# VH-VL binders against NAD kinase (nadK): the designs that were tried, part 3

Target 1, 268 residues: NAD kinase (nadK), of Syntrophomonas wolfei subsp. wolfei (q0aze0)
Amino acid sequence: MKIILVNNRFKENTEKKAQEIAGQLSALNVEVIIDNGLDEPYAGTVDFIMVLGGDGTMLRAARRYGQRAIPVLGVNMGTVGFLSNIEINELAEYLPLILREEYSLEARMMLEVAVFQQQSLLTRVFCLNELLLRSNSPRMLSFALEISGQKLEPYRGDGLIVSTTTGSTAYSLSAGGPIADPQLDAFIVTPVASHIINKRPLVVSPEREISLHLLEEREAIIGIDGQIKMDFGAENRVLIKRAPHPLLMVNLKAKPFFTSIDRSLQRQ

## First folded at step 1 (VH-VL)

Design a2
Fold by ESMFold2, last read:
Parts: sequence; structure tokens; C-alpha cells
Structure a2 (fold): chain C 268 residues (1-268), chain A 121 residues (1-121), chain B 112 residues (1-112)
Amino acid sequence: as target 1 above (268 residues)
Amino acid sequence: QVQLVQSGAEVKKPGSSVKVSCKASGGTFSSYAIHWVRQAPGQGLEWMGVIIPIFGTADYNQRFKGRVTITADESTSTAYMELSSLRSEDTAVYYCARGSYRDYYYGMDVWGQGTLVTVSS
Amino acid sequence: DIVMTQTPLSLSVTPGQPASISCRSSQSLLHSDGKTYLHWYLQKPGQSPQLLIYEVSNRFSGVPDRFSGSGSGTDFTLKISRVEAEDVGVYYCMQSIQLPYTFGQGTKLEIK
């Protein structure tokens, strides 16, 4: 069995704990690859991914590995978040189940984000929570939203969020979007400080294709899961689609979403 | 790893049409450019056109204007190239190739196995 | 169309000796983004083309370090520092700066 341990290189306690866990797994004849964010993602075949840290570390793991259909377990090393399943002090209890592959999986929709310059693809990334289009200056944006070939009236404001249901409790929530059941597949389109009073959040079928472009030259940014930033100008287009594969989140311990909402949001 | 698998060899009469398929596996389809390149026997490579599946439209080498149609089907991860009004000069191996999106360069990093199309009377 | 001209069209090389292939474009391949869109491919006998060098000088994954590319503007060179038997085939340069994309005529490399 081969496992990737994902940790955050900027948190010393996660580095030390990752080394301890790697040693314990190696003693059980489990090959361990440590991904602390410094190297390229591991390209070889693996059976399981263990994420040591909070939601931010899970977002990076999802971006790197989410399209590979590998089970991903969130192990919290601090306050409980939305994307961890067990606490680090419970790992020994659940390790036999992990090694025997006796767990269930919860699929979480991901976004595929493709950025073009004119007719040429510049980049393609995957994300678990959201794409944010925002102004990179005090000036407001004027931009167009198209959903499956249907052009909506122009937007004016600070920007727009296109979120998964998993991302509904992240920046989309702060911008006025609804909390969504993460077991649903949908886009949630949430305006940011819109000057158009009737631009409400939209819940959109995951089968739709969403496109954005600026209607005038402005300094803008595309943000991905709050972790990747890309310049975005009037010559660019972005296309957003449901990613081909969901993130496969491991469920070892019952963590009811609805009864946990208030507790999980207190961490935010 | 991404693979491109093309349809089998074909023998065609002059004046007819051929449609070659290119099925992608091992990766996403919609976000990559699919190029078509042909090679006549004993000759070099000739670029025919490209489709980016998410736009549903293609760009063509004007040398083939009006005779080539390139399409894509997202549901099957398959691109198609149709060449009409076939002539003996169209006898060639037809390749599909994927444009690389890692590091944003526009090289063709994955190639299909090629499809021999023979046009004879 | 941008014309890509390769020289020579054929090479015979003793194993272990260097080889050099030139490619000249009819227009600059330097894009306004600062990148130069010139690529090199190898087509081994009976096989599909494979990418060797992208953007003038970057080796594609798995390509031996005996292959190197250089050049700028309209003049480009592929070098093999020590030719091996596995290097036989036809080498093509290709530009991707503007449509239609175009290839050189090919350079056939053979072992003496």
C-alpha cells in the first residue's frame, strides 16, 4: 500500500507529525510519500491520501490530486473545520480501518477553471470551493456572465463568486450566498457588492458551462480557493465547468453536516 | 496518462468522404486542444486544424477550406475530423494530437497512433 | 503561412558523434508575451511523432540530456551531443506562434 501524506510546510507541528506518522506507517510496510507543498505533485500510483491540517491544506490536496479518484482523508490538527473527518488523536483508532480499506466515500463536486487569452488556453486548474473574479483596484468591474450560451445582463460591482456546494460555507457565504448541502452538485453564483440591485445569487445545474469576461479594461484577478491568483484582463475569458471527477472524501467518523453548521462556522 | 486512440484504417474512392475519430482517455477532454496533422507517404507533417472542445468550434488550415470539418463530442471524449471530396493526394496517415496545458506551452505532447486513409479508384 | 526550412534534410552519423540540425522560419517566432514558439519532434521509424524540445530549449519529460535546443528570432538549432542508435528517425521543427501551425520538411537521421 502507498499513501501520500499532505501537510503544510509553514506549520512546524504538521511537519513533525507527518514524519512521525510516516515512520509508523513505514513500520507497517506502507510506503509513504510526503507532500509538504515544496515539490511537484507525486505522479505515481497511490492508494490513499491523508491530509494533516485544516481546510486550507485539504484545498491544496484537492487541487493537486482531486482528479485522480484517490480516497482523501482530512485529519484535523486544531479546531474542527468543514473538510476534516477525524482528529489527529483518533488516528490510531481508525488506522486499522484505513489499512483494510474499510471506509465509505463522499463525493464532492469540483470546479474546472480554464483561462484563455483570446483563442488560446493559458491555464487550467481545479478547485474545491470557488473561483472569485474581483477588482484588483478601487474601481468597480463591468463584466459579462454567460451560462450555457445564455448571456445575462451585465454585472457591475466588485466581482463574482462561482462556488461549489462545498464552497457555499466559504467566501460565497460572506458575499450573501446560501449554505448548500455539500452532497448536492451545483454551481452557486454569488455577486460581490453588486451595483445592480436585482442581481441575486443563482443556483445552477452542474451540467451548465459558465463563462466570464470583462466589458472594459480593468485590473482584475481570478482567485482559486483563496490560494491561487491570476491576472485577468479584457483580453481574457474564463470557462467554468464541473470537473470530470469529484473529490473522494473518506468518511470514517460520522460528522453530520446540518447539526455541525454552527460549530464549524465558528472556526471560520 | 492521457492516451489518444484513433479509428482504424480506411480505403475510400475519390469523391467520397472519410471521418476519423480520436478518443481521449486518462485525462480531461474539454480543456485541451485537439489538433489534426496528416502525413502523406514518404512526406512530412501537415497541420490541418484544431478544436478546443469547450467552445465547440474549430480553426482550420485554409489549404483545406471547405473540405475539412473538425468536431468534438464531450460525452464520449472523442474528436472527429471529416475530409470530403477525397482525391488521390489525400492518401495519408492522419494523426490527432493533444496540445499540452502543463506550463502553458502549445506543443503537441500526446499523439494518436495514426489512421491510414487510402484513396484509390 | 510561416515557412519552416530545415537543413540538412538527411544526416548520417557515426554512433557517439555529435549531430546538429538547423531550422529557419520565414518570420520571427518571438511572441509579444516574450516566449518563442518553436518546438522539435522526433518520429522514429513506424511511430507517431513525439515531442522532444518545446519553446526552443526546454526538454520534454523523459528526453535525454544529450538533446539540446537553441536559437532565437528566426534561426534555431537542435543538437545531439552524442548520437545513439535509438536516435534514428526524422526530426521536425514546428512553429505554434500563429495559425496555421507549420512544420519543417524533416531531417532524417541515420547511423553509419
Scores: ipSAE 0.006, ipTM 0.423, lowest interface PAE 10.4, mean pLDDT 86
Fold by ESMFold2, fold request of step 33:
Formats: sequence, structure tokens, C-alpha cells
Structure a2 (fold): chain C 268 residues (1-268), chain A 121 residues (1-121), chain B 112 residues (1-112)
Amino acid sequence: as target 1 above (268 residues)
Amino acid sequence: QVQLVQSGAEVKKPGSSVKVSCKASGGTFSSYAIHWVRQAPGQGLEWMGVIIPIFGTADYNQRFKGRVTITADESTSTAYMELSSLRSEDTAVYYCARGSYRDYYYGMDVWGQGTLVTVSS
Amino acid sequence: DIVMTQTPLSLSVTPGQPASISCRSSQSLLHSDGKTYLHWYLQKPGQSPQLLIYEVSNRFSGVPDRFSGSGSGTDFTLKISRVEAEDVGVYYCMQSIQLPYTFGQGTKLEIK
């Protein structure tokens, strides 16, 4: 059995715990690859991914590994978030189930984000929460949104968020979007400080294709899961689709989403 | 299953223009790249240009020096290639082909049947 | 423009025997994403081209396993382990790493 342990090397506690857990797993003849963010993603075949940390560490794991159809377990090491399933002090209790592969999986939709210059693909990235288009200057943006060949009236404001349902409790929520059940597949399109008052958040079928471009030359940024940024200019286009594969989140412990909403949000 | 159906053969005089259509069916149109490739009699394949319909703009092979215009109509799922100022050496079979950055990294997985354009004096 | 050079330009093969076609690009086809954008097509007599191999070595759906591709950087090879009568046609390599996209000259395969 081969497992990737994902941690955040800038949080002292997670690095020490990752080494400790790797030692324990190795003693059980489990091959362990540690991904602390320093190196390129492990390219070989693995059976399981364990994420040690909060929602941010899960977002990085999802971007790196989410399209590989590998079970991903979130192990919380601090403040309760939305993406962990068990606590670090419970790991020993659940480890036998992990090793026997006795768990269920919950599929979480991801976004596929493709950024172009003219017709040439510059980069393709996957994300779990959202894409953000925002101004990188004092001036607001004027931009076009197209959904499956339908051009909407131009947007004007600070930017736009295209989120998954999982991302509905992240930046989209702060920008006025709805909280969505993460078991649904949908896009949530949330304007950021819109100059146009009638631009409301939209909930859009996952089968749609979403395209964005600037209508005038401005300095803008595309942000991915709040962790990756790319310059975005008038010559660029972005195409957003449902990713080919969902993130396969491991469910070992029942975690009621709706009754936990307020507690999880106050801890972010 | 995706199909590309092109307009029929054309006979043209030098100096005129031709517009070849390429209608897609059985799949999504707007986010796939539509390429145009021509083949003169007894010759190899020559790439002419590409459009991704949802982006609304096309890229061209500079060898045609602005004589080619590629457009797409999303409402009819049809791409067009117009070649102007025709010369006798433009006699060729013109193909449209589909590719995607997701599928086969712009490898052209579906081809139209080809349209023969004959330019004769 | 990236120049794609195929060798040989023509070959005759006894049915059941192997065939090999080389393709050389004037510059590397390795993209910064770690992938190599080199594809192979077959144009059978009287037909449109069809995709055989994408990204150097990946067989397109429905293509028999007697077709294989290999290579890296600037040098690529298409092999047919046992040529059959239906394999007659012209084979093209093609790069999609930068505009304009370009094809090799073609290799005509005949049965003898």
C-alpha cells in the first residue's frame, strides 16, 4: 500500500506530526510519500491521500491530486473547518479501517480552469473552491461573462467569483453568495462589489461552460482557491468547466453539514 | 457521437472567393477548436487556421497573408472558412477538424469529409 | 514555423511484416507542462485523415494495438508491428505545441 501525506511545512505542528505518522505507517509496511509543498507533486501510483491540516492544506491537495481518483482523507489538526473528516487524536482509532479500505467516499465537484492567450492554452488548473477574477488596480473592471454560448449583459465592478458548492462557504459567501449543499453539483457565480445592482448571484448547471474576458484594458488577476494567482489582461480568456473527476473525500466519521454550519464558520 | 459535415464541392474562377461550411452535430460545439486543413492534389496537409467558437476569434497561418477568414456561428453549430482572391494553386480539398485542449491536446480527433474547391480559368 | 520531417517518404511492406516511420521536428515539442505535443494521423485512400496516436505514444480509441509510437524531444517513431492490407495510406506526424500547427510531408505505405 502507498500513501501520500500532505502537510503544510510552514505550520510547525503539522511537519512534526507528518514525520511521526509516516514512521508509524512505515512500521506497518506502508510506503509513505510526504508532500509538504516543497517539491513537485508525486507522479507515481498511490492508493490513498491523507491531508494533515485545515481547509487550506486540503485545497492544495485537491489541486495537486484531485483528478487522479484517489481517496482523500482530511485530518484536522486545529480549528474545525469544512473539509476535514476526523481529528488527529482519532487517527489511531480509524487507521485499521483506512488500511482495510473500509470507508465510504463522498464526491465533491471540482472546477477545471483553462487560461488562454488568444487561442493558445497557457495553463490548465483544477480547484475545489473557486476562481476569482478581480481588479489589480484602483479602477474597476468591465468584463464579459458567457455561459454556454449565451452572452450576459456586461459586468462592471471589482470582480467575479465562480465557485463550486464546496466553495460556497468560502469567498463566495463573503461576497453575498448562498451557502450550498456540497453534495450538489453546481456553479455559483457571485459578483464582487458590482456597480450593476441587478447582477445577482447565479446558480448554474454543472453541464454549462463559463467564459470570462475583459472588455477594456485593465490590470486584473485570476485567483484560484485563494492560493494561486495569475495576471489577466485583455488578451486573455478563461474557460471554466466541471472537472472530469470529482475529489473523492473519505468518510470515516459522520459529519452533519447543516447542524455544524455556524460553528464551522465562526472558526474560519 | 460527434460528426462534422461540410458543404459540397465548388468550382470557382481566379480572383473570386469561396466559403466552406462545417456543421457539427452530436456534441458540444462552442468550446472545441475547429481547425481548417487543406490538401492540394497529390500533396500533403497544410494547416490554415483555428477557431474556438466561444472565444469569438481565430488564429491564422500567416502563409495565407490575410486571404483566409474563419468564423463560427454558435447558434447553428457551424464554422466557416472563407478564402478570397482565389488562385489556381488554391485548388485543393479543404477539411475541417475538431480538437480540444482537454481531449488529445489539440490532436484532431474528428474530421469532416472534405470539400473539393477547384479554381479554373 | 516548426518544420516536421518524415522519413521515408514512401515504403512498400510485405503483409505481416513490421514497418517504421520516423518524424523529426526542428525544435523540441516538449511543453512546460511536461507533455510532448506530437500526433500521428493516417489518411487511407479516398478518406479524410484519422487520428492514430496522440501525445507521442497514446493510442487513440479504436486503433489496433499493432500501432505504437515512441520518441522524445525532436525525434519520434511510429511502428506497425504487423502490417495489414487495411493499413495502406499516407501517414503524417503533426505538432500542436505552437502556431502555426504543422504536419510532416507524409509517408506513403503500400503492400507488396
Scores: ipSAE 0.053, ipTM 0.632, lowest interface PAE 7.0, mean pLDDT 88

## First folded at step 3 (VH-VL)

Design c1
Fold by OpenDDE, look of step 7:
Structure c1 (fold): chain C 268 residues (1-268), chain A 121 residues (1-121), chain B 113 residues (1-113)
Amino acid sequence: as target 1 above (268 residues)
Amino acid sequence: QVQLVQSGAEVKKPGASVKVSCKGSGGTFSSYAMYWVRQAPGQGLEWIGVIIPIFGTATYNQKFKDRATMTVDKSISTAYMELSRLRSDDTAVYYCARGSYRDYYYGMDVWGQGTLVTVSS
Amino acid sequence: DIVMTQSPDSLAVSLGERATINCKSSQSVLYSSNNKNYLTWYQQKPGQPPKLLIYWASTRESGVPDRFSGSGSGTDFTLTISSLQAEDVAVYHCQQYYSTPYTFGQGTKLEIK
């Protein structure tokens, strides 16, 4: 068995723990690759990914490895969030199950985000939570939203979030989006400070495509999962689709999503 | 020896529907994604979509999203592709093909034998 | 959509000679995060389904003879048969799986001269 341990090099405790776990796994004849984000994603074949840390680390792991259909286990290290399944102190207990591949998987829809400069592709990213379009100034944006070729009325506001159901408890929620069942596949389109009072979020079929572009010469940015940032202007277009493959999240321990919402949200 | 065996040739009228089956052998059905590709006579290959049998989640080419439906019956390791509102330009050999779902999506390594669907008045 | 264009449409090569087929994508299929080209080559003989030859632009599928090789990066790719054999007569297809919808080239028919 070969396992990737994903941690955050800027969090010393996760680095130390990764080394410790690597040693333990090696003693069990498990090959371990540690990914702290310094290098490119490991390109070799692997069987399992453990994410040591919080939601942020999971999001990074998802972007780096999600397209590879590898089981991904979130191991919480004292943080709060929605994307971890077990606690670090539980790892020893569940390790035999991991090694025997006795666990269930939950498919989480990811976004395929493509950003264009005119007709040229600038970047393509898979992400677990959301795409954010927002103004890079105190001024509102005017932008066009198109869903499956249907052009909606122009949006005006600070920005727009296109989120997965997984991302519904992230920035979309802060912007007034609904909390979605993570077992549901859907886009959540949440306006950020729309000039239209009570502009409602949209829940959109995962089968549809979402397109965004600015209607005026303004400086904006695209944000991915709160970690990737790029400039976005009038010459740019963004196309959002459901990723062809979901993130495979490992379920070793039952986690009651709906009963934990209040507790989790209060700690964020 | 993993194999994909598809249903037999179909002849349909315009406006009708066709449902092609693809049965996997070897007990590895849930470990792979199932792709659907078609090829019109003398033409290139066209990607229709992909379904992940273990989860039943499908992604379609937008060209077909309103007409194609991919499903699976895991109990018999069979994938289905239904295409509705058939027209003459849907005449093609339809293939199912698996792709790795464990680590990499690097191509379709096992193909069915193909199913000829002819749409004619 | 990413458009894949192969060249030539047809090719005749003598036995034992090198065959070269090109494939161009309208957009780069190189993923910066893993530095891999999401490009495959398939061989399709008459009356048969396609057979996977090359993936990640340059990696041979198991069982594929070493006379087949793939090269290129970004938008330009090449399939090379170093010494054409009689059994290599087929249509060859390139395909990108970088972005949905996955798309194929129009195919290149390879014949013996």
Scores: ipSAE 0.022, ipTM 0.625, lowest interface PAE 4.1, mean pLDDT 90
Fold by ESMFold2, look of step 7:
Structure c1 (fold): chain C 268 residues (1-268), chain A 121 residues (1-121), chain B 113 residues (1-113)
Amino acid sequence: as target 1 above (268 residues)
Amino acid sequence: QVQLVQSGAEVKKPGASVKVSCKGSGGTFSSYAMYWVRQAPGQGLEWIGVIIPIFGTATYNQKFKDRATMTVDKSISTAYMELSRLRSDDTAVYYCARGSYRDYYYGMDVWGQGTLVTVSS
Amino acid sequence: DIVMTQSPDSLAVSLGERATINCKSSQSVLYSSNNKNYLTWYQQKPGQPPKLLIYWASTRESGVPDRFSGSGSGTDFTLTISSLQAEDVAVYHCQQYYSTPYTFGQGTKLEIK
C-alpha cells in the first residue's frame, strides 16, 4: 500500500507530525510519499492521500491530486475547518480501517477553469472552492457573464465569484452568497460589491458552462482557491465547467454539517 | 490514443482552391484546439491558424486571413482548412495538429501525417 | 508578430558530443503570472511531421530522452543535446505560443560530423 502524506512546509508542527506518521506507517510496511509543497506532485500510482492540516492544505491537495480519483482524508491538526473528517488524536483509532479500506467516500464537485487569450488556451487548472475575478485597481470592472451561451446583462463592481457548494462557506460567503449543502452539485455565482442592485447570487446547474470576460480594458486578476492568481485583461476569457472527476473525500466518522456550521465558521 | 488523419495529396493549378480535411479519433474532439501549419519544400514551418471547436472561432495568421477558411464538423470529428487563390509558392505539406492541455500550454502534441499540395501551371 | 530567430542554421557535431541550438524571440514570451516561458521545441526527421520535444522552454515531453534539455527565459532560449546519438539527426524548430500568430524559428539542421 502506498500513500501520499500532504503537509505544509511552512507550518513546522505539521512537518514534524508528518514524519512521525510516516515512520509509523513504514513500520506497517506502507510506503509513504511526503508532499510538503516543495516538489512536483507525485505522479506514480497511490492508494490513499492523507492531508495533515487545515482547509488550505486540503485545497492544495485537491488541486494536485483531485482529478486522479484517489481517496483523500482530511486530518485536523488545530483549528477546525470544513474539510477535515477526523482529528489528529483520533488517527490511531481509525488507522486500521484506513489500511483495510473500510470507509465510505463523499464526492465533492470541483471546478475546471480554462483561461484563454482570445482563442488560445493559456492555462487549465482545477479547484475545490472557487474562482474569483476581481479588479486589480481602484476602478470597477465591467464584465460579461455567460451561462451555457446565455448572456446576462453586464455586471459592474469589484468582481465575481464562481464557487462550488464546498466553496460556499469560503470567500463566496463573505461576499454575500448562500451557505450550500456540500453534498449538492452546483455552481454558486456571487457578485463582489456589485454597483447594480438587481445582481443577486445565482445557484446554477453543474451541467452549465460559465464564461467570463471584461467589457472594458481594466486590470483584473483571476484567483483560484485563494492560492493561485493570474493577470486577466480585456483579451482574456475564462471558461468554467464541472471538473471531470470529483474530489473523493473519505468519511470515517459522521460530520453533521448543519448542526456544526456556526462553530466551523468561527474557527476558519 | 489520439490520432489525426488527413486527406490525400492534391495537385492544383494557380487560382484554384484546396480543402484539406483532418479527422480526429481516440479523444474528445471538441475539447481541444486544432492548428494548421504548412511547410514548403526545404523551408521551415509556418503557422496558418487555430480553430477552437468549443468556442466555434478561428484565429488566422494575417498572411492567410483573406484566403484561408478553417471550419469544424463536430458530428464527424473533422476539421477543414480551405486555401483559395492558390499560387505556386503555396506548394507545401499542410499539417493539422492538436493543441495540448498538458502542463497548461499549447504544445502541438499530436500531428496529422501531412497533406502535400502542389500548385503548378 | 513575434519573430523567432534560430542559430545556427545548420550544425555538425560528432557522435557523443554536445550540440547547442539557440532561439531568440523579438519580444518576451514569459507570462509573468505563472512565471512560465511559452516556448516549445520540435524535432522533425526527414519525411515526418514535427515531434514535440520540449514545452515551457524546459519541460521534456513524455518519452523524450533526458539527453535533451531546454533552458533560457524571456527572449533567449537554448536546446541542448548532451551526448549526440545517430537518431538525433533532424531539423529542430522553436516556436512561441505567447501571442498569435504562433511563429516558428526557421529551423536548425543537425548533422553528424
Scores: ipSAE 0.000, ipTM 0.428, lowest interface PAE 16.3, mean pLDDT 85

## First folded at step 8 (VH-VL; from a2 with heavy chain S30R F55Y Y104S)

Design h2
Fold by OpenDDE, look of step 8:
Structure h2 (fold): chain C 268 residues (1-268), chain A 121 residues (1-121), chain B 112 residues (1-112)
Amino acid sequence: as target 1 above (268 residues)
Amino acid sequence: QVQLVQSGAEVKKPGSSVKVSCKASGGTFRSYAIHWVRQAPGQGLEWMGVIIPIYGTADYNQRFKGRVTITADESTSTAYMELSSLRSEDTAVYYCARGSYRDSYYGMDVWGQGTLVTVSS
Amino acid sequence: DIVMTQTPLSLSVTPGQPASISCRSSQSLLHSDGKTYLHWYLQKPGQSPQLLIYEVSNRFSGVPDRFSGSGSGTDFTLKISRVEAEDVGVYYCMQSIQLPYTFGQGTKLEIK
């Protein structure tokens, strides 16, 4: 068995724990790769991914490995979030199940985000939470939203969020989006400070495609999962689709989502 | 060494269905995708579809217009391809092939021995 | 669908001589990840296809070094430096950049 431990190099406690766990796994004849984000994603074949840390680390892991159909386990290390399944102090208890591959998987829809310069693809990214388009100035943006070829009224505001249901409890929530069942596949399109006061979030079928572009010569930025940032201008277009493959999240421990919402949100 | 072993030859009537099996041995079923490719007599190769067992989902060549169903049983490391509403033109050798899903898009590095399906009245 | 076009469709080669097969795609096979998803297969008489070259130029395990692949974008070439009797069969290029996967028509290689 080969396992990737994903941690955050900027969080020393996670680095230390990753090394410790790696030692333990090695003693059990498990091959271990540590990914602290410093290097490119490991290109070799692995059987399991263990994410040590919080939601941010999970988001990075998802972007790096989510399309490889590898089980991903979130191991919380003292943070509040929605993407971890077990606590670090529970790892020893569940390790035998992991090694025997006795666990269930929950498929989580990811976004495929493609950014174009005219007709040329600049970048393609898969992400677990959301795409954010926002103004890079105090001025509102004017941008076009198209859903499966249907052109909506132009948006004017600070920006727009296209989120997965997983991402519904992230920035979308702060912007007034609905909380969605993570077992549901859907896009959530949430306006950010629209000049239209009653502009409502949209819940969109995962089968549809979402396109965004600016309607004026202004500078904006695209944010992915709050971690990736890139400039976005009038010559750019972003296309958002459901990723061809979901993230396979490991369920070792039952974690009731709805009963934990208030508790989790209050701590954030 | 990884091997794919397919079920035996089939003779079917037009309008009927055929289900071909592909059993993997010598490796983990979860580590790969299973493709189905057919070859009519004296013709080239035609991709039919793919399944990633760990996802439980399949993609299909739309040219088959929904006649193809690909499934997988992880417990037995077996993939299945069912083709319905058979026509004489469906007479072909059907191959399963293993591919990697680890590298964004799949190649096919291991092939089954092929299953001849003959459709005749 | 991406159309794969091979040339020639048949090739007769004297043992020891080189052979070259061309494959063109209707669209670029270069992915944003930097990889080019063009592969070559050989189907020997009476056998299943077998992977020969993956991602343009990588020889699959067990493939002799007399086989080489090259190309970029939409134009690709498979070369055999010295054809042997065991190289007889039909060669196929295949793209895996987009569904559905598509094959070239095949190139039949025979020995003179």
Scores: ipSAE 0.015, ipTM 0.535, lowest interface PAE 7.6, mean pLDDT 91
Fold by ESMFold2, look of step 32:
Structure h2 (fold): chain C 268 residues (1-268), chain A 121 residues (1-121), chain B 112 residues (1-112)
Amino acid sequence: as target 1 above (268 residues)
Amino acid sequence: QVQLVQSGAEVKKPGSSVKVSCKASGGTFRSYAIHWVRQAPGQGLEWMGVIIPIYGTADYNQRFKGRVTITADESTSTAYMELSSLRSEDTAVYYCARGSYRDSYYGMDVWGQGTLVTVSS
Amino acid sequence: DIVMTQTPLSLSVTPGQPASISCRSSQSLLHSDGKTYLHWYLQKPGQSPQLLIYEVSNRFSGVPDRFSGSGSGTDFTLKISRVEAEDVGVYYCMQSIQLPYTFGQGTKLEIK
C-alpha cells in the first residue's frame, strides 16, 4: 500500500508528526510519500491520502489530489474544523481499518476554475471551498456575473464569492451567505459588501456555468480557498464549473455536521 | 527538496546590462512567485520585483521599472532578471527567492545563493 | 511605499539572555482578508536570508521555539528567549501587503 502523507511545512508540529507517522507506516511495509507543499504533487499511483493538520492543509490536498478519486482522511492536530474526521491521538485506533480499507466515503463537490486572458487559458485549478473575486485597492469593483449565459444586473462592491456547499461555512458565511449541508451539490454565490441592495446570495444548480469579468479597469485579485491569489484585470475572465470528480472524504468516525456547527464556527 | 541555483558573479562597466539567471530544481517552478532582492555591500535588503511564471506577468519596484526586466522560461525552470544602464550604485548581491505560496503575497521560503554584480569603470 | 522601521539597529547580548527586536510599519499590515502580512528573516554571516517567522507569529519549519513573533496593526516584535551563538546575524522584518514589498533596515545581533 502506498500513502501520501500531507502536512504543512509552516507548522513544525505537523512536520514532526508526519515524520513519526511515516516511520511507523514504513515499519508496517507501507510506502509513504510525504507532501509538505514544497514539491510538485506526487503523480504516481496512490491508495490513500492522510492529511495532518487543519482545514487549510486539507484544502491544499484537495487542490492537488481531489480529481484523482483517492480517499482522503483529515486528521486533526489541534483546533477542530469542518474537514477533519479523527483526532491525531485516535490514529492508532483507526489505523487497522485504514490498512484494511474498512471505511466509508463522503463525496464533496469541488469547483473547476479556469482563468483566461482574452481568449487564452492562463490556468485551470480546482478548489474545495471557494473562489473569491475582490478589489485590490480601496475602490469598489464593477463586474459582470453570468450564469449559464444569463447576464445578471451588474455588481458593484468589494467583490464576490463563489463557493461549494463545503465552503458555505468559510468566507461565504462571513459575507452573509447561508450555511449549506455539505452533502448537497450547489454553488453559493455571495456578494461582498455590495452597494446594490437587490444583490442577495444565490444558491445555484451545480450544472450551471458561472462566469465573471470586470466592467471597468480596476486592480482586483482572485483568491482560491484563501491560499492562492492571482491578479485579475479587465483583460481577464474566469469560468467556474463543477469539477469532474468530487473529493472523496474518508469517514471513520461519525461527525454530525448539524449538531457541531456552533463549535466549529468558534474557530472562524 | 526545492533549490534555487543562480548564475555566477559578473563584473560590468557603467552603462552596460547584466542578466542573472535563477534555476529551480527539486520542486514546483511555474505556479510559484519568484522574487528578486538585492543587497548592496554592508547594506540591507531591497525588493526589486516578482514574476509568477505561469501567469507571465512581472511586477516591479517603481525605482527599477524602467531598468529592470524580469522573465521566466518554464521549459528550463529558470527565471531571469536583467538590469540595464548599470551604475556604480548597482554593485550588490542579487538574490532570487521563491514565494511561500503560489502568489506574490507571502513570505519567501527558498532563496538562491546570490549573484555578486560589480559595476566599475 | 510602506516604511518599515526596526529598533534597535544593533544589539549585543550575552549568550543565554533574551533579545527583543521591534518593527514598526507606516501603515497597517492587516489585509481585508483578515491576515497580517509581516514576516521576519535572519541572514547569518556569509549566507542568504532565511525565513524565520511568517504572518507575524508562525515559525517556519525547523525554526527553534525560542524564537517568537507577536504584534498587530503597525507594531511587531521578534523575541529570542535565550540567545545562542548560532543566532548571530542580521534580522529583517518585511511587509508583503502591497507593492513594492519593503524590508526594515535590519538589526544586527552580536554576542558580547
Scores: ipSAE 0.000, ipTM 0.405, lowest interface PAE 16.7, mean pLDDT 85

